# VH-VL binders against q9vjs7, part 20

Target 1, 121 residues: q9vjs7
Amino acid sequence: LRYSQGTGDENCETLKSEIHLIKEEFDELGRMQRTCNADVIVNKCEGLCNSQVQPSVITPTGFLKECYCCRESFLKEKVITLTHCYDPDGTRLTSPEMGSMDIRLREPTECKCFKCGDFTR
Short names: E, the ipSAE of ESMFold2; O, the ipSAE of OpenDDE; V2, 0.75 times the mean of E and O plus 0.25 times the DockQ between their complexes.

## First folded at step 8 (VH-VL; framework fv_tezepelumab)

Design q3 (at its last look DockQ between E and O 0.02; V2 from the best seeds 0.00; counts 0 for: pae E 9.7 > 2, placed apart)
Fold by OpenDDE, look of step 8:
Structure q3 (fold): chain C 121 residues (1-121), chain A 125 residues (1-125), chain B 108 residues (1-108)
Amino acid sequence: as target 1 above (121 residues)
Amino acid sequence: QMQLVESGGGVVQPGRSLRLSCAASGFTFSKYGMHWVRQAPGKGLEWVAVISYDGSNKHYADSVKGRFTITRDNSKNTLNLQMNSLRAEDTAVYYCAREKYYVYVWGTYEDFDYWGQGTMVTVSS
Amino acid sequence: SYVLTQPPSVSVAPGQTARITCGGNNIGDKYVHWYQQKPGQAPVLVVYYDSDRPSWIPERFSGSNSGNTATLTISRGEAGDEADYYCQVWDSSSDHYVFGGGTKLTVL
């Protein structure tokens, strides 16, 4: 069986998007110490990928289905500083130690059209 | 298939103005931030200016701020750089470059994945 | 202003590995991009986001970034790799795009 190769990648792109991140920090006893948040810029994958269904005498179903989805081909870990921290009572924390929180997340750095359902890179 | 073509370079005297243009093709121009980057003869690369995909956000290097204006016409797939009050130190090859990522609401950019061939600007008395 | 420091030149024998460094304060916390520029040509992106590579760039090109140093590695160096290489970052404090001074790679 032959599948289409990489066609439609031009429509699958890495975009910037603004998201709101929230993270709670707990102590060793499981009590909430603070909640930190920020609006941050991250990358996302977005776009159209060509999919195709055609008759086939080779497949049991009588059809060859090639479905493609816009997904990340590469990821990068990014350190983000959450700059708005609050104690459990809702009071904003302003100390250098407690007023911000660094977190790590992974974001796409490159996007491609992959077969839908294929989560391998 | 993607192409960026700069034009408008030339020789001008100090204090004069020059307008550069960059024609884009092979991609959806209106979705990308665009940059100008210059390179003085025998020197390194220097970022000049950026404009967001819709032209709503612009930013300039300190060295050109107040003198240069970056604009774009998405209906014509063109990027422009109006250079006023030119100085000798503005002498360089000027490249237009595409920002790798789309921008929706914010004006932060990172790398340049496609470059034009450049157009030479010479400022001399 | 944020500054990136590159060695002015690096030499490597054919088939050997070239390493070009880019120094900057806490550069490891930034995304570093690398550009190749051959004489009389426009720059070409060869590595982005520290270590990612465009599909049309050979696997011989790789990047790393940690601490105060980013590194472009070119394995199995060949004559065609002779060029100027520039590292680049975006500085959030100034909202400026900063290039290194460039490194001339010679394959001897």
Scores: ipSAE 0.012, ipTM 0.625, lowest interface PAE 9.0, mean pLDDT 86
Fold by ESMFold2, look of step 8:
Structure q3 (fold): chain C 121 residues (1-121), chain A 125 residues (1-125), chain B 108 residues (1-108)
Amino acid sequence: as target 1 above (121 residues)
Amino acid sequence: QMQLVESGGGVVQPGRSLRLSCAASGFTFSKYGMHWVRQAPGKGLEWVAVISYDGSNKHYADSVKGRFTITRDNSKNTLNLQMNSLRAEDTAVYYCAREKYYVYVWGTYEDFDYWGQGTMVTVSS
Amino acid sequence: SYVLTQPPSVSVAPGQTARITCGGNNIGDKYVHWYQQKPGQAPVLVVYYDSDRPSWIPERFSGSNSGNTATLTISRGEAGDEADYYCQVWDSSSDHYVFGGGTKLTVL
C-alpha cells in the first residue's frame, strides 16, 4: 500500500468476480423455452481513475470535464457453460441437448484508465 | 409468449405533447433495460432513449434531451415515453425494444432482442 | 459522437454470398449487433455479439468484426433475405446506442 501526497494516484485493475449468470432462451414466437443459470468466475475492471473539470468556451455549460474510466485495454472471449436449465414450468432439464447452455462473452485481460469513449491504446 | 405492444401514437401539431406506452408480457419485465427506437418514414433506425431495469438510470439521444422523458412502471409492466415540444423531425414510427440483461463485470454491450410493432407519431402543420 | 457507416445497397444473385459491411473507428473493440427489417415490419435480431445467432436464424447468417470493419455475411442468398440490414453498437463514453444507416439487400 503506498501513500501519495500528489495527484495521479489511480487504482484500475483486473479483478476476478463471482457472478450468477442467468439466460432465458425463447422460440421464434417469443415463448420461453428454458432458463439456464450458473455461478461463474469472470474478470472485471474495477478501480478509480482521476478526472478533471476545467473552464471551456466550447461547451454549453462553460465547463469541460476530462473524465477517465477504468476499462479494458484487452479482451478475450470466454465460453461459459450454464449447467442448471429449467423449462417454463420449473422442471429441471437433464437431456444433453437441453440440460446445459453455452454462452459467449468478452472479458478483460488488462484494464487501464482511458478517457471515456477512447479506445486507442 | 413474449409481447411488446406500443400505443398512444397519433397526429399532433408542432409544440404539442404526446405520451407513448408499451405494454409488456411473457417475460419478467423488471429484469430488463428498455429502449425507445424510432424510424422516420423511409429512413433508418434512430435510438431515442434507454431506462435501466429498475428505472434508476436513463439516457437520451441528443435530439430529444430536455423534451422527452422515459419512465417505467414495473408493477404494471409498462414503459412510457412522454414527448413534449414536438417538432416535425420527431415524425416517426416509435418502437419499444428490450435490451438483453446479463450480469456483467463491466458496461453493457447487449443487443435489442425483442421489438414491438411500433406506433406512428406524425407532427405536422 | 460515434458513427457507423454502411453501404446504401448490396446486390447478389440467388445462391451467392452477400457481405454487408459496417465501418467504424476501432469497431473491432465493440460488440456489433445486426438487425433485419422487411417492409412494414419491426426489425428482428439476426446476429449479436459480432457472430452469435438466435437459434431460429439460419446458419447462413454469420458475422465477423475486426479492426475498423464488421461484416454480416449471408451465404446462399435467397429472395426471402431481401430486406434492410442495420448494424448497431453501444458507445460506452456517452451511453448512446448507435445504428448504421442501413443497407438494402437485393437478391436478383
Scores: ipSAE 0.006, ipTM 0.606, lowest interface PAE 9.7, mean pLDDT 81
ESMFold2 (binder alone), look of step 8: mean pLDDT 92; pTM 0.940

Design q4 (at its last look DockQ between E and O 0.03; V2 from the best seeds 0.00; counts 0 for: pae E 10.1 > 2, placed apart)
Fold by OpenDDE, look of step 8:
Structure q4 (fold): chain C 121 residues (1-121), chain A 125 residues (1-125), chain B 108 residues (1-108)
Amino acid sequence: as target 1 above (121 residues)
Amino acid sequence: QMQLVESGGGVVQPGRSLRLSCAASGFTFSKYGMHWVRQAPGKGLEWVAVISYDGSNKHYADSVKGRFTITRDNSKNTLNLQMNSLRAEDTAVYYCAREEIYTYVWGTYEDFDYWGQGTMVTVSS
Amino acid sequence: SYVLTQPPSVSVAPGQTARITCGGNNIGDKYVHWYQQKPGQAPVLVVYYDSDRPSWIPERFSGSNSGNTATLTISRGEAGDEADYYCQVWDSSSDHYVFGGGTKLTVL
């Protein structure tokens, strides 16, 4: 059950982005077994947030700084299949088991303006 | 910075009522589910109640269900907990906490990323 | 009801690695969050989503979760790490948020 709602504003948006993912898999002995990669579309946060700096007599610096950054407020995890796998020698793996790799990736579902440096994820 | 400040704690006799409040600042309060979590002296954390961002959905721990009521006023950035029919076992520090949600293809999970400093409630005859 | 089981205490020497376990039925199918609580303070989220970490939490803190056991690992233990640590999950069956009993970490 979801009790929170993602927060976005006019200047901070959840957008689609294409990224290249590379993942190495190692065996129990720490030896590289394979490397897999793929181009995938994921969400990103992008935008501008209102920031301000004001003089202040109550801060050590003499200023009240309210800087905001566009960041994720909610994430979702999806399984991504890396479809290009190679052995340590650079040979493409084509077997059903070794020719692809499923990985978990978290991406923003919603974005909002947070004070820069504040925790979201 | 994000801040949660609890108030309303005190000493009450069993069977009496008490109202706790949590003042939120530094974030868009109306977007987040809010929780109450309590901790008896020298004991662990116990979840108490949750209210959705818009107040439309509420859920309670079995231990307080029917006695406690969680509410919120988004216009005032406040979370409240009305505690009725208080019992000795309700003695605890009460924390308000902000919910963060992770959504997955197989389910939804939530944690508490921000906590207040708590307010002490003592129920004693 | 879903139950999380933690050891009541764990002790480590400075510089050594502390491991705090959280047991639960098929907890590996859940996502576990960890909170640190120092005396007289509110809990602080140190690990979420099994293994993720807030940016201000040192990299010494890590988490894992599989099978019936989640583990909080604190490498290079420092005196400042002394605290109570709680694991937490959401139980979909009951829609309850469940905390472990807590583990007191001592660095000696």
Scores: ipSAE 0.141, ipTM 0.640, lowest interface PAE 1.8, mean pLDDT 87
Fold by ESMFold2, look of step 8:
Structure q4 (fold): chain C 121 residues (1-121), chain A 125 residues (1-125), chain B 108 residues (1-108)
Amino acid sequence: as target 1 above (121 residues)
Amino acid sequence: QMQLVESGGGVVQPGRSLRLSCAASGFTFSKYGMHWVRQAPGKGLEWVAVISYDGSNKHYADSVKGRFTITRDNSKNTLNLQMNSLRAEDTAVYYCAREEIYTYVWGTYEDFDYWGQGTMVTVSS
Amino acid sequence: SYVLTQPPSVSVAPGQTARITCGGNNIGDKYVHWYQQKPGQAPVLVVYYDSDRPSWIPERFSGSNSGNTATLTISRGEAGDEADYYCQVWDSSSDHYVFGGGTKLTVL
């Protein structure tokens, strides 16, 4: 006697997404120097992962559901430029040294199905 | 000016409770993951707990899991640590620390770019 | 759980280069952050992402990370560098933040 391990179309993959990034920059005295933002194209993990159900004596239903989630298995650092910078009063900064900010961004280059966990930001 | 100010420390007997608070100002508190880190007298730093920017995710060191609860109130710019069933080994200076935002879309936490000055908790008979 | 190992103490002569190590299994696959703590004070971030510095930290502070060892390097050591130094990572497998045991730097 057999049962299905999972059904459907598992398709966890890396996709392009447009996101709005915001970065605050502070000095050593804790004063905000500027807030920069941009819309950028980055990779994200998206897709379906098959879940499994198996017998268990530790649950009220007599079954244990194993959930799988599409998550990054490898991140790559990339440098991006935030092009909309503002001083603490909300005034746009346009000088070459203050009108943009390079930041390091982690984006997935590989996505896989993992057993679900509770990851924080 | 950015500030993190801890309060609520004191001397308590084992088995009792304390609630620590951290007041934040000078930055957008609701965008940052927040941490508690402690340091026993003469000892090194020990990470205690983290709460995500919106309060939806929390993680605890094994040494405090089940006894401590981290919470935040973004409307009041406050971080809290409810400490129950205190033990002598919980004696430490408790710091609140801000996690640097790298990218919120992936929910990762890495470095602590700003720290408060700490509040002392002493658990003794 | 993931463990970071630091030497308890490092001594250097004034003007010389101090190197503080942080050992961990496959630590080169992680980003290492370093904190300076002077007596009676809160820790201060001095190096992050292995090798970057906040703008107010002197360039004498630098870092590297490969294999099983990360290193904080302080060139031209001076009395003002005397402090405890901690390495720290985020460990994705445990979802914990881990500090090394700390290294006391003395400048003799």
Scores: ipSAE 0.006, ipTM 0.619, lowest interface PAE 10.1, mean pLDDT 81
ESMFold2 (binder alone), look of step 8: mean pLDDT 92; pTM 0.944

Design q5 (at its last look DockQ between E and O 0.03; V2 from the best seeds 0.00; counts 0 for: pae E 6.0 > 2, placed apart)
Fold by ESMFold2, look of step 8:
Order: structure tokens, then sequence, then C-alpha cells
Structure q5 (fold): chain C 121 residues (1-121), chain A 124 residues (1-124), chain B 108 residues (1-108)
């Protein structure tokens, strides 16, 4: 009663996640200007991808092992306003110029299983 | 105060190797992608390599691919560039630069802070 | 790979507006970032995502990007604006980062 590894339903999907974003801003001399943060809901890729070993005449071993990872297939820009900005001493900044910060991030809108690698996106 | 301090530059003969280091302080190094950018004397900027915040992804300019290796040690707040098989064309100031992207996943688009650079001269 | 083209120099009189162009095929579909480099110094980010500025960069610096041309505009040019200016994009198809050749701005 032994089971082989490596088969089952893949479920790589886009899931909502709450993350705490922090962005520190420094000037050209490396002096901290402010630290801004917010809690936001963004998408992430999460789930299982199957990896397989199969015969191959091309590889030196006569077998091919391919690993698959759950990764983004499409990204969409999302502008996040960080509304909690503080100076280096921890004092809340409230001026229009310093009291908030917009950042852009790209979040996944579709996730798929792709071949893994240290040198891929 | 945030600092990026490059070191390891010098004069070296063609075909030899150098290892550049960039010491980071004053920010959470392990949250940011990092780059090397170089500038030959009297010339423009040329991007060399990028490494993701966790070291899992790396990309290289075609001019250095196969000869240079970018690495990082998040426990020591250090970015490194191993430069092998150096050529006269590699003579430049090498800058360590921080990507602005600070999330668990992301894109690396622009350089929001730069070190002062270290000079590499490959003698003719 | 992807290529960015800048004029090698631009000159303006003090108080006048300088415009530095960055040409590329369909550059309007990319985000363009701009760096200022003064002699003997490291580059400094002045504009990112086409038109955004770090909070310490004055509003005199602005950017635009459409079609095949991105432009850095420096209104009311000052002697302190004399520098080399580089445009830069990330090319998602190659995961490469590309700089323009640089533009020397002279205020005289």
Amino acid sequence: as target 1 above (121 residues)
Amino acid sequence: QMQLVESGGGVVQPGRSLRLSCAASGFTFSKYGMHWVRQAPGKGLEWVAVISYDGSNKHYADSVKGRFTITRDNSKNTLNLQMNSLRAEDTAVYYCARDTYYVTWGDYEYFDYWGQGTMVTVSS
Amino acid sequence: SYVLTQPPSVSVAPGQTARITCGGNNIGDKYVHWYQQKPGQAPVLVVYYDSDRPSWIPERFSGSNSGNTATLTISRGEAGDEADYYCQVWDSSSDHYVFGGGTKLTVL
C-alpha cells in the first residue's frame, strides 16, 4: 500500500489578502523624511501546482523533472494611498504635502502554474 | 540615516576577477530589490543586474550575463557583485541602487536611492 | 533590446523652461523615470512613473509621456539645475532596465 507522489487537482488561484504596507522616504543625502503606512486588501497568488518526472531522450539522465509554481499570469496596477505618515521622531504628519503618500503596486488578477526557476519573473 | 556604501573596486588586469560589496544601513534591506548600475568614465549609465528582496530572482544585462553574479546576504545587509573574466569594457564606477518596491511580491522599475559608487579599472 | 534616445545637450537661459526628451518605440506604454546627476555625484531620482515626484523635488520638475516621446520639463531653469539627465524604463519583455544616453543641461 504505497502511493506515488505527484498527482492531484491543481488549485492555483488569486486570493484576497490583507497586508500592511510600509514605505520609508529618504532624500538624496539619505536623511529620512517620513515613514508612511496603511493596511490594504490586495490579491496574491496561492495554491498547489503539480510537478512531474517523465521519460526524456534529450536529458543526460534519460528523465525530465519539471517543477511548477503558482505565479501571476496577469497584473493590474493599483494605487494605494498611505494615510499614516510620521516623521523620524514618530510625530504624525498632517500637511497636504507630507500627510499621505500614493504608491503604485501591481497585483495579480490571474494566477497560473508556471515552470519554476531562480532566473524567471 | 540611510546609507549604501560600495567597496571592492580597484585596478585589475583583463581576465581577472573582482568582488564588489555594498553595505546597507538605515532601512530594512531585506524588503527591497537591489541593483548594480555602472558608468564608464565620461559615459552614460548602464544597468548591470538586479536581485529580488529574498534573492529568489536575478536578471542581468546581456553585456555581463555569464560573467557576473549578483548575490545578497540579508543577515549582514550586504549586496555583492562577483565579476569574473573582466574586460576593458567593464571599466566604470559601479553604483549600488535600491529599487523602491516594498511588498511581498512586486516589480522592479526604478532606483530611488544610490550609493556613491566604487571605481573599477581594467588595465589595458 | 529596447533603446532610449536622448539629445546629447540642451541649453536654456536662466528663468526659461528646459525640455529634455526621451524617445523610444511606444514609450507611452511604459513608465518613464528620470535621474539628475551632477558632476562627481551619484544620480538622484527626480521623476518616476512618468510624472510623479519625490516629496523633496520642487514642482518646477514635471514629466509627461505619450506616443514615442517622454519629456522632462524644468520650468524657471536655475544654475543649480545644470546636470546630466537620464531617462530610464523597465522593459517587461526582457526584464531589463534601460537608460537613455543622457542629456547635459546647461543654464547660461
Scores: ipSAE 0.087, ipTM 0.695, lowest interface PAE 6.0, mean pLDDT 83
Fold by OpenDDE, look of step 8:
Structure q5 (fold): chain C 121 residues (1-121), chain A 124 residues (1-124), chain B 108 residues (1-108)
Amino acid sequence: as target 1 above (121 residues)
Amino acid sequence: QMQLVESGGGVVQPGRSLRLSCAASGFTFSKYGMHWVRQAPGKGLEWVAVISYDGSNKHYADSVKGRFTITRDNSKNTLNLQMNSLRAEDTAVYYCARDTYYVTWGDYEYFDYWGQGTMVTVSS
Amino acid sequence: SYVLTQPPSVSVAPGQTARITCGGNNIGDKYVHWYQQKPGQAPVLVVYYDSDRPSWIPERFSGSNSGNTATLTISRGEAGDEADYYCQVWDSSSDHYVFGGGTKLTVL
């Protein structure tokens, strides 16, 4: 039997997504100093990839199973500014120092179909 | 409310030295990396140097490496650029600009706030 | 060294859409940032991380980046948009911050 690896990338896309981020900051004593949040737009991978199960005479199980998932091929690190900060009492902080918080996250820059369970790049 | 104010520009002869300063206000200066960017008259923007938030890391453009020194005083909210062995091609408006990530730099860094610049003229 | 290429000038009629391109090898793998500079003024950030925008920048300004080309799009062009626009990246190979040559936008 001849098996072909199909490129199921046609339906896997890099899309924009709005998410809500929340981050707590603590002092040296472990007390909460503030909580910051923001709605931000980040990239995500979304789509369908071709998977198949077919009979095989060369595998011990008698089947060839190929499962593919839509996931990132490349990532970038991004700095996000959380613009809504509050003290432990729930009062909004407006000072230049405490009114915002920068955090780092990674987001996809390109998406395609990979074999499911393969996390090595 | 955020403000960056450059000073120290002027006219100097080639081979001389000049020290620029940038006064920062309206934000926690010690939390941010800072840059110098210059623009020759009628030309585009050119990155010059960067210094980390605590001054522990510095990096320079090849065009100024070995001649310019970037420093900062967080207690005074000031950024400085010592320019030695000045050349005619160093003639430009020099801007201080705030970095967006203050610990390490990478392919995501940009300049979110700029000063109004100070003019440096190197001429015989 | 990494190089960013911009057209020297772009012209657009009022109310029309201006597109300013920034070319670079695999620039789509980098974050691209854009600055506006009006005559006699300092640069102002208008787009960052390819497509993000400061809250004080009008929604008419947008950005995209893929392949070898990043694009700044200015919809409904106004006279006040006349300026020089610069794209910028960070190059990991040289550890340099790289600017494009700039594009003069004229609104006629």
Scores: ipSAE 0.035, ipTM 0.633, lowest interface PAE 5.2, mean pLDDT 88
ESMFold2 (binder alone), look of step 8: mean pLDDT 92; pTM 0.946

Design q6 (at its last look DockQ between E and O 0.05; V2 from the best seeds 0.00; counts 0 for: pae E 5.1 > 2, placed apart)
Fold by ESMFold2, look of step 8:
Structure q6 (fold): chain C 121 residues (1-121), chain A 125 residues (1-125), chain B 108 residues (1-108)
Amino acid sequence: as target 1 above (121 residues)
Amino acid sequence: QMQLVESGGGVVQPGRSLRLSCAASGFTFSKYGMHWVRQAPGKGLEWVAVISYDGSNKHYADSVKGRFTITRDNSKNTLNLQMNSLRAEDTAVYYCARETYYHYVWGTYEDFDYWGQGTMVTVSS
Amino acid sequence: SYVLTQPPSVSVAPGQTARITCGGNNIGDKYVHWYQQKPGQAPVLVVYYDSDRPSWIPERFSGSNSGNTATLTISRGEAGDEADYYCQVWDESSDHYVFGGGTKLTVL
């Protein structure tokens, strides 16, 4: 499912992406306690935004560059379970309390074209 | 072994400037959001500033906004805090602290999973 | 801005359960993180996201959060648990990180 966030010819969308997440857990002495990972589906912003150069008497160069970037306009928290946990020696941890780890991320749920350098979150 | 080592603390007069540095090792510094947190002698913890993993986003406590600038150099694994217009109430131990890793644009966590041992800043005449 | 309130001190007998509270307006709508700080040392994360625990922190450390109060619970208190404890939240509206004033735990 897609729809344009800007003009009818722009294509800035929120898309699903598969990524490999790793979380390293360290103690107060900086010693690794476990490493957990998973392949997960998260949102990203991707797409084309119209950008152009036009004449201008306001700028020092005599041109106005209007760059538009496909960026997040709204973020939501997402809980991700990392299902592959290992101790410092590389041994797979399988107990219920150590064999997985929940992490919390913020991911985009809405993406729009913004002028480059004009951030709204 | 992961390490965070703060430096650059010292004694300065009010109105002067200091630059703090935090040297990181034993982890991929460029993947982590970083914070400065301070603690006045005998007092509690106060969050100062955050910088995203790539340096693109920064936020400051109201008490330091406009006077302090957080920066990072991912090629040197270094976090910095430029502190201008220092006041007596800025006297504190300054800690650098690490957020939990995530590599996309909003990959900061709410907690600080590893802290350095701090550097002391004293603002006095 | 958002404020967290902690009692200045809590005392428990050895082997007993300590409860350290963190008060905030609608704090149950936020995730609460807890740090232990021993004298002369940096803070150490002991509980995060209300009730999660780093793998190396013993299970006798636990947390809860509802309404206007979050609580760090330390069962079977030991002398080694004597420390200052801070609660902390991220306030999404300001993108600020807020600490409570700290609670000194004494095991006597």
Scores: ipSAE 0.205, ipTM 0.718, lowest interface PAE 5.1, mean pLDDT 84
Fold by OpenDDE, look of step 8:
Structure q6 (fold): chain C 121 residues (1-121), chain A 125 residues (1-125), chain B 108 residues (1-108)
Amino acid sequence: as target 1 above (121 residues)
Amino acid sequence: QMQLVESGGGVVQPGRSLRLSCAASGFTFSKYGMHWVRQAPGKGLEWVAVISYDGSNKHYADSVKGRFTITRDNSKNTLNLQMNSLRAEDTAVYYCARETYYHYVWGTYEDFDYWGQGTMVTVSS
Amino acid sequence: SYVLTQPPSVSVAPGQTARITCGGNNIGDKYVHWYQQKPGQAPVLVVYYDSDRPSWIPERFSGSNSGNTATLTISRGEAGDEADYYCQVWDESSDHYVFGGGTKLTVL
């Protein structure tokens, strides 16, 4: 279900990017079992958004500041397999069960310019 | 600067109705899904209902489905909860909460980034 | 129908690390969020998406999630951290937002 919607302009774009992902797995006691990683291609938001600062007599700071940032407006969930896993001692795990790890990741599907202070994340 | 302020709480008898309201400010209300979450005295948090940014989609917890109605007026930046056929187990502080905007726009929405101070609802005979 | 299990209380000495667990079937396949609630106050989001943190939340707060257990870690515990902490997930099968029972953290 989609409960929220974003707005922005077209100066912000969705692009492909290669990133390195690392995830640690812990047991129920909080002890590290393994660390897995992989290089993957995901979407990112990139672009320029119009911002302006002007003097103002009605603001406490003496300025009216409107800053906009290129951010995600829509995200999708993606399952990624981390193919390089290591035990706590740094030994690579090669078993079918322990040699890889599936994780969920959200990536942008659409990007727009938003007021930079509109969200906190 | 962001603010959510609940109102409308009070003491009512079982079977009666009550209408809660949440006034939002400091953000573009019409962009965000909004939730009600309640907490019985000395107990944990319980999700109650959600309404989409434009009011076109609503969902309820099984415990309140058919009795509660969530609505919103984006022109007034207000969220409402109509509670009918109230029961003793509905006694709780009711919070309005804003759904995350940028991290859960696709598919299911999971978390709440801003909460109001809550309004107390007491259902007792 | 999906259930999250938290210990009712956790105690730590000042400066020590507190760990609050949240158990759930295959919870590692879900994103877990954590909320802090101090007495008489509304909940505050402290960790989201297992390990991400709002900018105004101290770096002392961190999260992890794998297998059947999610963990909120509070390093260098201080008196101001005393609160109830709730884990939360979205259950796709029931379309419900599910909270854990909450954990009272005491810093002694």
Scores: ipSAE 0.055, ipTM 0.612, lowest interface PAE 2.0, mean pLDDT 86
ESMFold2 (binder alone), look of step 8: mean pLDDT 92; pTM 0.944

